# Designs tried in a protein design chat: VHH binders against Dermatopontin (DPT). Part 17

Target 1, 183 residues: Dermatopontin (DPT), of Sus scrofa (Pig) (p45846)
Amino acid sequence: QYGDYGYPYQQYHDYSDDGWVNLNRQGFSYQCPHGQVVVAVRSIFNKKEGSDRQWNYACMPTPQSLGEPSECWWEEINRAGMEWYQTCSNNGLVAGFQSRYFESVLDREWQFYCCRYSKRCPYSCWMTTEYPGHYGEEMDMISYNYDYYMRGATTTFSAVERDRQWKFIMCRMTDYDCEFANV
Key: E = the ipSAE of ESMFold2; O = the ipSAE of OpenDDE; V2 = 0.75 times the mean of E and O plus 0.25 times the DockQ between their complexes.

## First folded at step 11 (VHH; framework vhh_7qbe_3)

Design r1 (from p1 with S100T M110Y V112Y; at its last look DockQ between E and O 0.36; V2 from the best seeds 0.00; counts 0 for: pae E 7.9 > 2)
Fold by OpenDDE, look of step 11:
Structure r1 (fold): chain B 183 residues (1-183), chain A 123 residues (1-123)
Amino acid sequence: as target 1 above (183 residues)
Amino acid sequence: QLQLVESGGGLVQAGGSLRLSCTASGRTWSMGWFRQGPGKEREFVASISWEGGSTYYADSVKGRFTISRDNAKNTLYLQMNSLKSEDTAVYYCAAKVGYTWELPDSESGYDYWGKGTRVTVSS
């Protein structure tokens, strides 16, 4: 049901003073600590280094009211060169990223690490603005509201600029188990 | 809606020690201490990340003050050693609830404030 990514887990490495998790043209695997979810994404673009991006992530703990994650998994792979829309299955929250760079298309494939919290349900979902604002620019997305969680993202890819723009899907989560359909 | 309540202030002799506490009514990301001495503007003292792995201190208190927190108790601490008369001030607890890449060291970097606790250092 879920994609099997061939990359083993790698610890977070600081390749710069800003704590980038990858070098240009290199794959990476980033997971939040147990019980934490992604709350911020930072990235810089380098045209000379294969029109690739370095990435940095930040995590924070979910409220105690959500309890411990009941299960975590890797979602299906979003292929390089393709535009895609994906949210975590089973009302999961984004708790990590895997990515591999493809020289043939000067782009990356992406895979979400998702964690489900019992039968909590998302609501009041919205999409952020585009990150970066323009192709080639730095991006810095932060969840401004502590009660909103990343459920997924949609991306567009420019074959001309060889870069991606992201819109993150942010939702609130119920503080009780519900029988709502998976969003 | 977050409430911050400071405690532990009092009178202490120069060279003495004092430990301040601040209890938050809810979850916070960054927390910090500020102080306002007599006839002075409020100034930054120290800040700490949610996990306590990152701290930042004003130069005037480095080596003497230690900021820490217990997230299980939603409590922030300030251990003050080798106190000086110039440390006399009302000490304020501050909190930022949302994530920031950098630890705030200015008033605008925080969302909520306590009412303060008075620390008086006598010579």
Scores: ipSAE 0.581, ipTM 0.771, lowest interface PAE 0.9, mean pLDDT 91
Fold by ESMFold2, look of step 12:
Structure r1 (fold): chain B 183 residues (1-183), chain A 123 residues (1-123)
Amino acid sequence: as target 1 above (183 residues)
Amino acid sequence: QLQLVESGGGLVQAGGSLRLSCTASGRTWSMGWFRQGPGKEREFVASISWEGGSTYYADSVKGRFTISRDNAKNTLYLQMNSLKSEDTAVYYCAAKVGYTWELPDSESGYDYWGKGTRVTVSS
């Protein structure tokens, strides 16, 4: 009913209004359609339902110059209760997220779905500001630049707030083949 | 800052055709056309995604208008066929420079706007 560029995730060119990928404390697994990468992350926090978040993701096709993904995989798990930093191995770009909630630590474990784009390498990398800016707030991270791709994230956990803040690692990709296997 | 320049407006007879162009000074995520008729609010006409993969049309123009883009030239086109008097309006080119959650037909999602080109459809 609606076009691709303003609609919630769960759309595979079928224009869906479904919204959130999970209920509170529900585990979820989300992959962009083939040839697409994550360009936006939205999340709301619900303090009364166990201090957890519902998530929504948006994807966009990579530019023609980047080509088709050569392989995709789920990255190594980041355990609940841990502060962590991770990028996709093999110069992969983030194309999805997977997560489960654990009551024993009041926190979630996380994995990225990563896709490699032939021999292109990331460069000119930077980290976003914190999302959310304050624990418990709505998160709305959007890629505003056509040339930047999500490579991974770092995140901190607060047991007091029962929430996480995220910084996403955003990089350009070369327009030529490079020799690096992982940057 | 991104600049959008429309061209191709003019006077045309009902049932005729006209092609509008809009040149952008840089890359855009998606682009669209809006129009404002005499005494009316500005309304959505059509939009097209990056690389031309997805198009969306207002019901009033579906089947008569075709939106397209040439990314090598940073140019957006609107082919208008079977024109009617109700199509008389100033036509505006608009662009989104990044992803938004906004619907394609919502003005609030467009960051940059052209000055408009007038189309008059006479009987």
Scores: ipSAE 0.013, ipTM 0.343, lowest interface PAE 7.9, mean pLDDT 82
ESMFold2, look of step 11: ipSAE 0.000; ipTM 0.183
ESMFold2 (binder alone), look of step 11: mean pLDDT 85; pTM 0.872
ESMFold2 (binder alone), look of step 12: mean pLDDT 85; pTM 0.873
OpenDDE, look of step 12: ipSAE 0.358; ipTM 0.684

Design r2 (from p4 with Y110M Y112V; at its last look DockQ between E and O 0.48; V2 from the best seeds 0.00; counts 0 for: loop humanness VH .161 < .165, pae E 6.5 > 2)
Fold by OpenDDE, look of step 11:
Structure r2 (fold): chain B 183 residues (1-183), chain A 123 residues (1-123)
Amino acid sequence: as target 1 above (183 residues)
Amino acid sequence: QLQLVESGGGLVQAGGSLRLSCTASGRTWSMGWFRQGPGKEREFVASISWEGGSTDYADSVKGRFTISRDNAKNTLYLQMNSLKSEDTAVYYCAAKVGYTWELPDSESGMDVWGKGTRVTVSS
């Protein structure tokens, strides 16, 4: 069974003119509208505010060929202070993020919201370059090729810079149901 | 091969109102209206985000024009009130097919264009 996250319901708040979903040092829960997946991620780093980041996401509808999501769930938690690699189970696609900040390590834990589309299978998967390019920098990842979907990510954490770099896992999805194995 | 088709243009008296529509053959991200008056360059009129929560207007139409969209119908609208002779132009629907953080306010920000619908405002 997937991890149980005890986050209370949080409404969307625009904490800046840029539409950040969180304040520094605060947790957040972001979900795409039904039938949409994450296609863009941006973030700014603030060293003075606990070496933390504000985040913003954008979603787009999946193609009609994929149909409606058959199931959505929260994945297991990726712990703060740890480097991790995770993709959505059951060939799911990333449709949201939850995160909580931990003062003890000046880092965040992360949890994917995933949506499965029938028995569609991933293929032609690749991993993006690091976001941000350097610790402390702004990051702006946009999926310009909409044939590819975010399946997950891998991150590294610098104990010196107190920041994370992300590589996103992007895959194509079949337009037919198939017997599948997770990437 | 996304296509945009404008409708609703016509002749209207100054001070009158007109509502333009633009139907897209598929999904679009940001959408917008542009216009080209006689002897003028095509200019930005208004744009709207995918969710419709963000809009932008040219100063010349702000307060008079309202852009909106119905994603279920893949249709973009432009409600034009208090029309002026200066509003006479061919109005073009445009769409961005890929995501951008910012609303487009220039021609280069759009990927697909309609053929336009003529609006004539008589004094």
Scores: ipSAE 0.122, ipTM 0.537, lowest interface PAE 3.0, mean pLDDT 89
Fold by ESMFold2, look of step 11:
Structure r2 (fold): chain B 183 residues (1-183), chain A 123 residues (1-123)
Amino acid sequence: as target 1 above (183 residues)
Amino acid sequence: QLQLVESGGGLVQAGGSLRLSCTASGRTWSMGWFRQGPGKEREFVASISWEGGSTDYADSVKGRFTISRDNAKNTLYLQMNSLKSEDTAVYYCAAKVGYTWELPDSESGMDVWGKGTRVTVSS
């Protein structure tokens, strides 16, 4: 077994109800299968379980026109207790998340798993509405269009509610080779 | 624009088998089969998740029909065994264009429809 916190944890599920990747207060690391990107994020809030959230993610293969990912990496950490904004560097697409919970602040730190699709650049970017719509609610963000890819997120932390609202940054990717390493 | 094209319909005797295919012009999420018999409303037959791991069936076809998909070919299949006269219908392929956590089991849950393929089961 892998214990209360640590990696890899994704293959053992006797503790997770309804397919959640983590129990409350547990750290987790989630990566889409190779060649897939995150297309949905679901989360439920538990006020009495540390004011924390359980998470689930769905992945789907990128279109054949985008090719195979050339490099994947964990992006810079976003510290607990702060509002932040981050996109994957180097025109990367979000293909996973990892997070640790801190009881002292009742909040989590976050990193994206990012994958670069060489010679393709993001464009026509937009930001989703807030997820959840109100602090404490279940969130269910789904990408309804195959042409848009998650590039990152911005999030606000409420010291009163001890919860976060998220907006995800969604972009198209060029169907032609782009000369820039990071747009 | 996503397009769905069914094929494989035809005449078949009761007790026989038939395999329907549906080719999609692009990537899809959950897909399903529906049918409309003479004088009836269109009804759910079967659905399948995009990864192929989850399926659902109408009670009237459970155990006789099998839904499957091949995502490399963007093709959905319906294997129909032990056919009955009541299975006579136009069969429609349908797809979601967005991810859903739950499999669709109704017309209102589907975004794109094929033109249909006719299956006639004779005695």
Scores: ipSAE 0.069, ipTM 0.460, lowest interface PAE 6.5, mean pLDDT 85
ESMFold2 (binder alone), look of step 11: mean pLDDT 82; pTM 0.842

Design r3 (from p4 with S49Y; at its last look DockQ between E and O 0.42; V2 from the best seeds 0.00; counts 0 for: loop humanness VH .143 < .165, pae E 7.6 > 2)
Fold by OpenDDE, look of step 11:
Structure r3 (fold): chain B 183 residues (1-183), chain A 123 residues (1-123)
Amino acid sequence: as target 1 above (183 residues)
Amino acid sequence: QLQLVESGGGLVQAGGSLRLSCTASGRTWSMGWFRQGPGKEREFVASIYWEGGSTDYADSVKGRFTISRDNAKNTLYLQMNSLKSEDTAVYYCAAKVGYTWELPDSESGYDYWGKGTRVTVSS
């Protein structure tokens, strides 16, 4: 089953056999365990339930070379009904998601939970393909390369389909402190 | 390219114990043990998330075998207790690079393999 990711501890509500973190039309707040970052995102779309999505996340520990997170914070809110682009400030990595559903626009606002690892710097950044591939479809994004970390995302919203497509921003991180600020 | 080296195999009496080790030359997300007995196909034994520590076992070894890892040493272990004659096999270490939602329990789920270490259980 998709809901069993094999990790001993997961911070999600199991509303189905698939281990979704939310019910349709409901808000949620998901955070990785300390020292972990998001490495996978799943979602299914339900047209009948307010054209909304249920979400599922997986986290992995960062390598020892990055050390412990020096600080974590909630980033600025990305508003419902709007297309947006956002990366974690201060070279942070995505370690969680917060979202609230808005009936007026049949869409969600989004907020990243970010963690900074000393003064490590991102490099060799790229954007993934669109998730889902088409509006209304299920999405399953996995970071297949353990050297890349999620820094943020850009999304588009269809007023017709009442759904969002995501491109995730993935970066490598230096194994040393650098002087680059919020690259 | 990742290298896997098994050790710890040998001859042991039924009811005895043995501990296998596998050293990896680099970082992995998940690792596992497989075995191939005489005249048999290679079969899944156990798997573990290298960083997370979650485990999975074949029914035939549950309660008797324990898979574990030491990330600092890049070493995978298989503690085998209450060994039986049917546990006689060449034991292979396997590794997956990159994240997966679930622990692989098939050969195709792993990217790299060791050369194997022989375990013989005498009755």
Scores: ipSAE 0.031, ipTM 0.450, lowest interface PAE 3.3, mean pLDDT 88
Fold by ESMFold2, look of step 11:
Structure r3 (fold): chain B 183 residues (1-183), chain A 123 residues (1-123)
Amino acid sequence: as target 1 above (183 residues)
Amino acid sequence: QLQLVESGGGLVQAGGSLRLSCTASGRTWSMGWFRQGPGKEREFVASIYWEGGSTDYADSVKGRFTISRDNAKNTLYLQMNSLKSEDTAVYYCAAKVGYTWELPDSESGYDYWGKGTRVTVSS
């Protein structure tokens, strides 16, 4: 496991008992298959296992109107121990997550895997409710709206609970050519 | 509003084969076949996922039935071999457009249902 060292730990699909991509304190790197984006996020919290979480993700192919992704990248890191807000740059959509655990902070740093769809722009963006609803609870976010795509997230970190609440930023994407480089 | 249309049902002799089709009006996350025999509750037969093509089968049909899909045509198939009188039922196509954590053999994991196609297996 990578908890104290901060090195990424590359993971393969389906290696955990319950579909979790990581064990507690373990780093992980999860990417959707090519042409797919994240549509669901599930997580459980264990205070006695480093005040950490196990994560599970699901992906769905984008519709034909979105075309093929033109480029994909790991976005800038969001450091452990801080509250942050981030969307994929360059109108990208979230297609994965990467995270490392740090025992010194009892928290994780985060990166999004982002994919751009040329000539398609986000619009009608909104933010989900808190996940989990209360610190320490199970998190189970599912995108029920077929026309909405995850653009990023914001989190709050509780120094007392040593846990995070997440809100995901969800946007529609145009089905026509759009010139704006970043929305 | 997703539409599902089954076809291929009919009369067949025990030991024979039949191929069912279901055409969807759009992309789906997962699709499945369920069936309802005379006087019985609807039961799971088989399912298939878009992602990776993973399949699942009820124990009663394993080795005899094969589920497949043609994503270019949005069409689901069920190849039924070695048919028995117990396979007599109305067969329903089911689909889920978006993602679900629900098990593939649960009716609650599917939001759209076809009207069914009748299969009768005779001696």
Scores: ipSAE 0.020, ipTM 0.367, lowest interface PAE 7.6, mean pLDDT 84
ESMFold2 (binder alone), look of step 11: mean pLDDT 84; pTM 0.870

Design r4 (from p4 with S54Y; at its last look DockQ between E and O 0.70; V2 from the best seeds 0.00; counts 0 for: loop humanness VH .107 < .165, pae E 4.3 > 2)
Fold by ESMFold2, look of step 11:
Structure r4 (fold): chain B 183 residues (1-183), chain A 123 residues (1-123)
Amino acid sequence: as target 1 above (183 residues)
Amino acid sequence: QLQLVESGGGLVQAGGSLRLSCTASGRTWSMGWFRQGPGKEREFVASISWEGGYTDYADSVKGRFTISRDNAKNTLYLQMNSLKSEDTAVYYCAAKVGYTWELPDSESGYDYWGKGTRVTVSS
């Protein structure tokens, strides 16, 4: 399709006191510190300077009852220019994001960084409202209840606005042993 | 429900130092100290984020008080130096368990409160 003519990935850098992980159209790879998961997502859109977004992520440690993550991985890629739905495989929790911009499609591809907590299974899942509420607006998503964990997202792309709206998939995790590898 | 227990209050001479502690029964994002002096409304003193890198102080205590936390012990500290009679108050520990992009500096920004510990600064 659009091939590999995207902007290259960069190592994580703090480009401001607010913790932005990228410049406009810059590729990025962000991982929470070990044992932490993403609890907030902030993003700003600049139409005049690339029609792209800068991203900021916040992490918090999981509760002691979840233990330590047993493995972490980058999930399969979600291609630029498409609407998609993805959760972390193997009951993983989202602990990071990476993304590259592709001028040929005026959009980004995405991957989740996922971490598994052995013997814990997601349940009572729900989807957030749209972020941003309207294309081009600032995105400010915070998990208001730390009992819920981000498992993934669904997103829609507008070629006209050159922007995306996101809904994040939030689940509880069992506090008892659960042997299922993927729920 | 999260429980907060303060300790370390007492009587101290002006110019002296005192360290307050607050132990939380669980994980918190933001923690802070408030105080209520005789006949006054409760006022903000200081706040700190989970990672300890973001702090905020009321103007009246800047340069004299230092907030810190030890997440391994779920404990918040307030080191009070160069104490003045105006610092006499009941000091309250406060916590917000959920993440916020900016540290709260008002009572409404905190979900849980301790019972307070009294600090008396004598001339």
Scores: ipSAE 0.220, ipTM 0.583, lowest interface PAE 4.3, mean pLDDT 86
Fold by OpenDDE, look of step 11:
Structure r4 (fold): chain B 183 residues (1-183), chain A 123 residues (1-123)
Amino acid sequence: as target 1 above (183 residues)
Amino acid sequence: QLQLVESGGGLVQAGGSLRLSCTASGRTWSMGWFRQGPGKEREFVASISWEGGYTDYADSVKGRFTISRDNAKNTLYLQMNSLKSEDTAVYYCAAKVGYTWELPDSESGYDYWGKGTRVTVSS
């Protein structure tokens, strides 16, 4: 079951020289171009502006061996104020993010945009270290190995710091179709 | 290991043009050109992003050189126009594997290097 996010498609806006996709306290919808997946995430924290973060993403094309994405969809919503763990269903790869800010909890809800590539399967999966390293700090996550793809993430939320830490789930993908479903 | 092979070098008169090519043995992301003239240190010439949407040039070649790439062919190009004697050098192809926010403009920013192709500009 995939979530229904109420926000329409939002064009990418560069609000700074660093290419932030959002202003503090504002929602956003970011999608990679067709055939591309997220490979990097930047964020800065602003305590004065509702203890919120601005975000920036980078995308890169998948290798030709993976072919074209067979389908893309929005995953279920991860609610604000909650800690969560989520990977793209059907062995999908993260190709975008949607987020909405909630003043009541000074936090954001999150939704992955996922793309599936035929029946390719993930393997050799691992979780990154925490981003940011400490609450309130800037974060800069880059997939340093182009053979690894983001499948999802797990986050923790501090009610004291009013910030989230992320661990990204990274996997390799087979260069052939396999019979594994939603690994 | 990624292999880079340059071609297209040669002798050309000042004011002439030359097109260099670099073929990679596999997928590359950021790519660039460097050159080393006689008695000089190797210097940055140009760089290009994975999709070719972003380019960077040394001031000495801006307006004269154009870097481009064909990812389907895993090939990098350098179109050199209005060549000068000071452009005489061995030109090296370089590649970075993996994403970078900024285009590398230093040697340490690249992972693999070609053996180079010689360009000689006569006055």
Scores: ipSAE 0.579, ipTM 0.770, lowest interface PAE 0.9, mean pLDDT 91
ESMFold2 (binder alone), look of step 11: mean pLDDT 85; pTM 0.878

Design r5 (from p4 with W50Y K96R; at its last look DockQ between E and O 0.50; V2 from the best seeds 0.00; counts 0 for: loop humanness VH .161 < .165, pae E 4.0 > 2)
Fold by ESMFold2, look of step 11:
Structure r5 (fold): chain B 183 residues (1-183), chain A 123 residues (1-123)
Amino acid sequence: as target 1 above (183 residues)
Amino acid sequence: QLQLVESGGGLVQAGGSLRLSCTASGRTWSMGWFRQGPGKEREFVASISYEGGSTDYADSVKGRFTISRDNAKNTLYLQMNSLKSEDTAVYYCAARVGYTWELPDSESGYDYWGKGTRVTVSS
């Protein structure tokens, strides 16, 4: 079932013991506090509840050397039912997620909340392993290395399992001024 | 490499109070206090998350000790009240840099350790 989600900087009430951002089939909009970026993603799958997932996120402040974010925005939408690869444009770092559920395809559309640190550029990027490791399993991705930042994700959709596996794109950021617009 | 330096240890009479400090050389996700009494294994005392929203305490210190941190100074504190002779130990500051959903309460959950500060509670 289609859920609603709100304006940036708003979150739905947590109805679970584990701090889930959404109920099954519910849309949501999650933003880290100002100056923070996403460092962990947790999710649990509910086949009987629309083959959908509940999500939770954790944030930490960026190092002082990164400065203050100069601009934040919601990135272009990634439509439900499709496999996709997306990074934040303009050298942005992921600082939130927004999603709507569509019963017609038993899947979600996605947007990243991205923040630019205008003097810094990503480099030494790599992709995590699959989360979850197998369709239907609990997903628990943590950025164990503090000097890597989430830039985006790629995801594969299984029409048979009605679930997604995710790989997150993680990059370092320069500790010196850098003027490249996009990496 | 992350450095942790404890201070504030000393001699205090039973029923008294002490405040321990630990200064970290960099940002950490979780920090904690452990202690080792004479002839005993090092044991968990308390832990705290970066935002201070999550804390955990050993049963033996609940209600008497308060953990806190000042992230602007990269400093961890342990306020110890109603001290008992059983609290006599070397107190160690511990830190973990990487995020975890739950605070570790064991030595294996912490990557960096201070050299300790001695607390002696006299009768």
Scores: ipSAE 0.250, ipTM 0.594, lowest interface PAE 4.0, mean pLDDT 86
Fold by OpenDDE, look of step 11:
Structure r5 (fold): chain B 183 residues (1-183), chain A 123 residues (1-123)
Amino acid sequence: as target 1 above (183 residues)
Amino acid sequence: QLQLVESGGGLVQAGGSLRLSCTASGRTWSMGWFRQGPGKEREFVASISYEGGSTDYADSVKGRFTISRDNAKNTLYLQMNSLKSEDTAVYYCAARVGYTWELPDSESGYDYWGKGTRVTVSS
């Protein structure tokens, strides 16, 4: 069933049959429902529309062992035109994205929406391969293992292609409170 | 290892109704029903997303069958109305643990299977 997502609710805007959360050149703010975190990211690139991307996200509930989120917040802005590396503070998990488009650089700034779950700690962290594989291509990142959670990302930006590649930081989380340092 | 246990099968007259249940031993992302009639290959019946916001049905059961789930009970349901003799089959519960954008409608799209419950529709 094409176009019928497994997690179709909480879409504020559907600008296509694929349920994109934004129009090209427009900002957006996406948040998972309470107690859920981002598990998938999809995007398509449009060269004619300002070399910009449309985005879609999917969320899943965290396991009961993590409990309810203790707090959620928006992280610091990652500036357009710059390469950046960021993880959620205080061992938080990514539960949303906020972005604004800048015509001057044909790029977007980004903020993570993060949620902390008590004093659970990340471990066995790794970075995914580049999404998209090549600039200008569609991207489709899915966390296939429910034991791994998105903690953040690192990105590179091509001034020539006017596109950005992502590597997502994925971690396991303890099912107990610990005193590990923030990753 | 996820376990799936079907129940609710039995003998029913044509035009009658039956409700199947499937209990999962743990969390599942998408769940579905398949069936295998006598001398036939196993075929897709219906699937449902985690929150139940998305469903898919085989053409042969559309308008007659309704798939639903109760995540608090880790239970999948199949309400079967207006049953026909052609609906006679062993009905299997299937589950996928990992996320997918689209609901799977093939056997390869699911990770775990129940042992099945028999439904017999008499004329």
Scores: ipSAE 0.617, ipTM 0.782, lowest interface PAE 0.8, mean pLDDT 91
ESMFold2 (binder alone), look of step 11: mean pLDDT 87; pTM 0.890

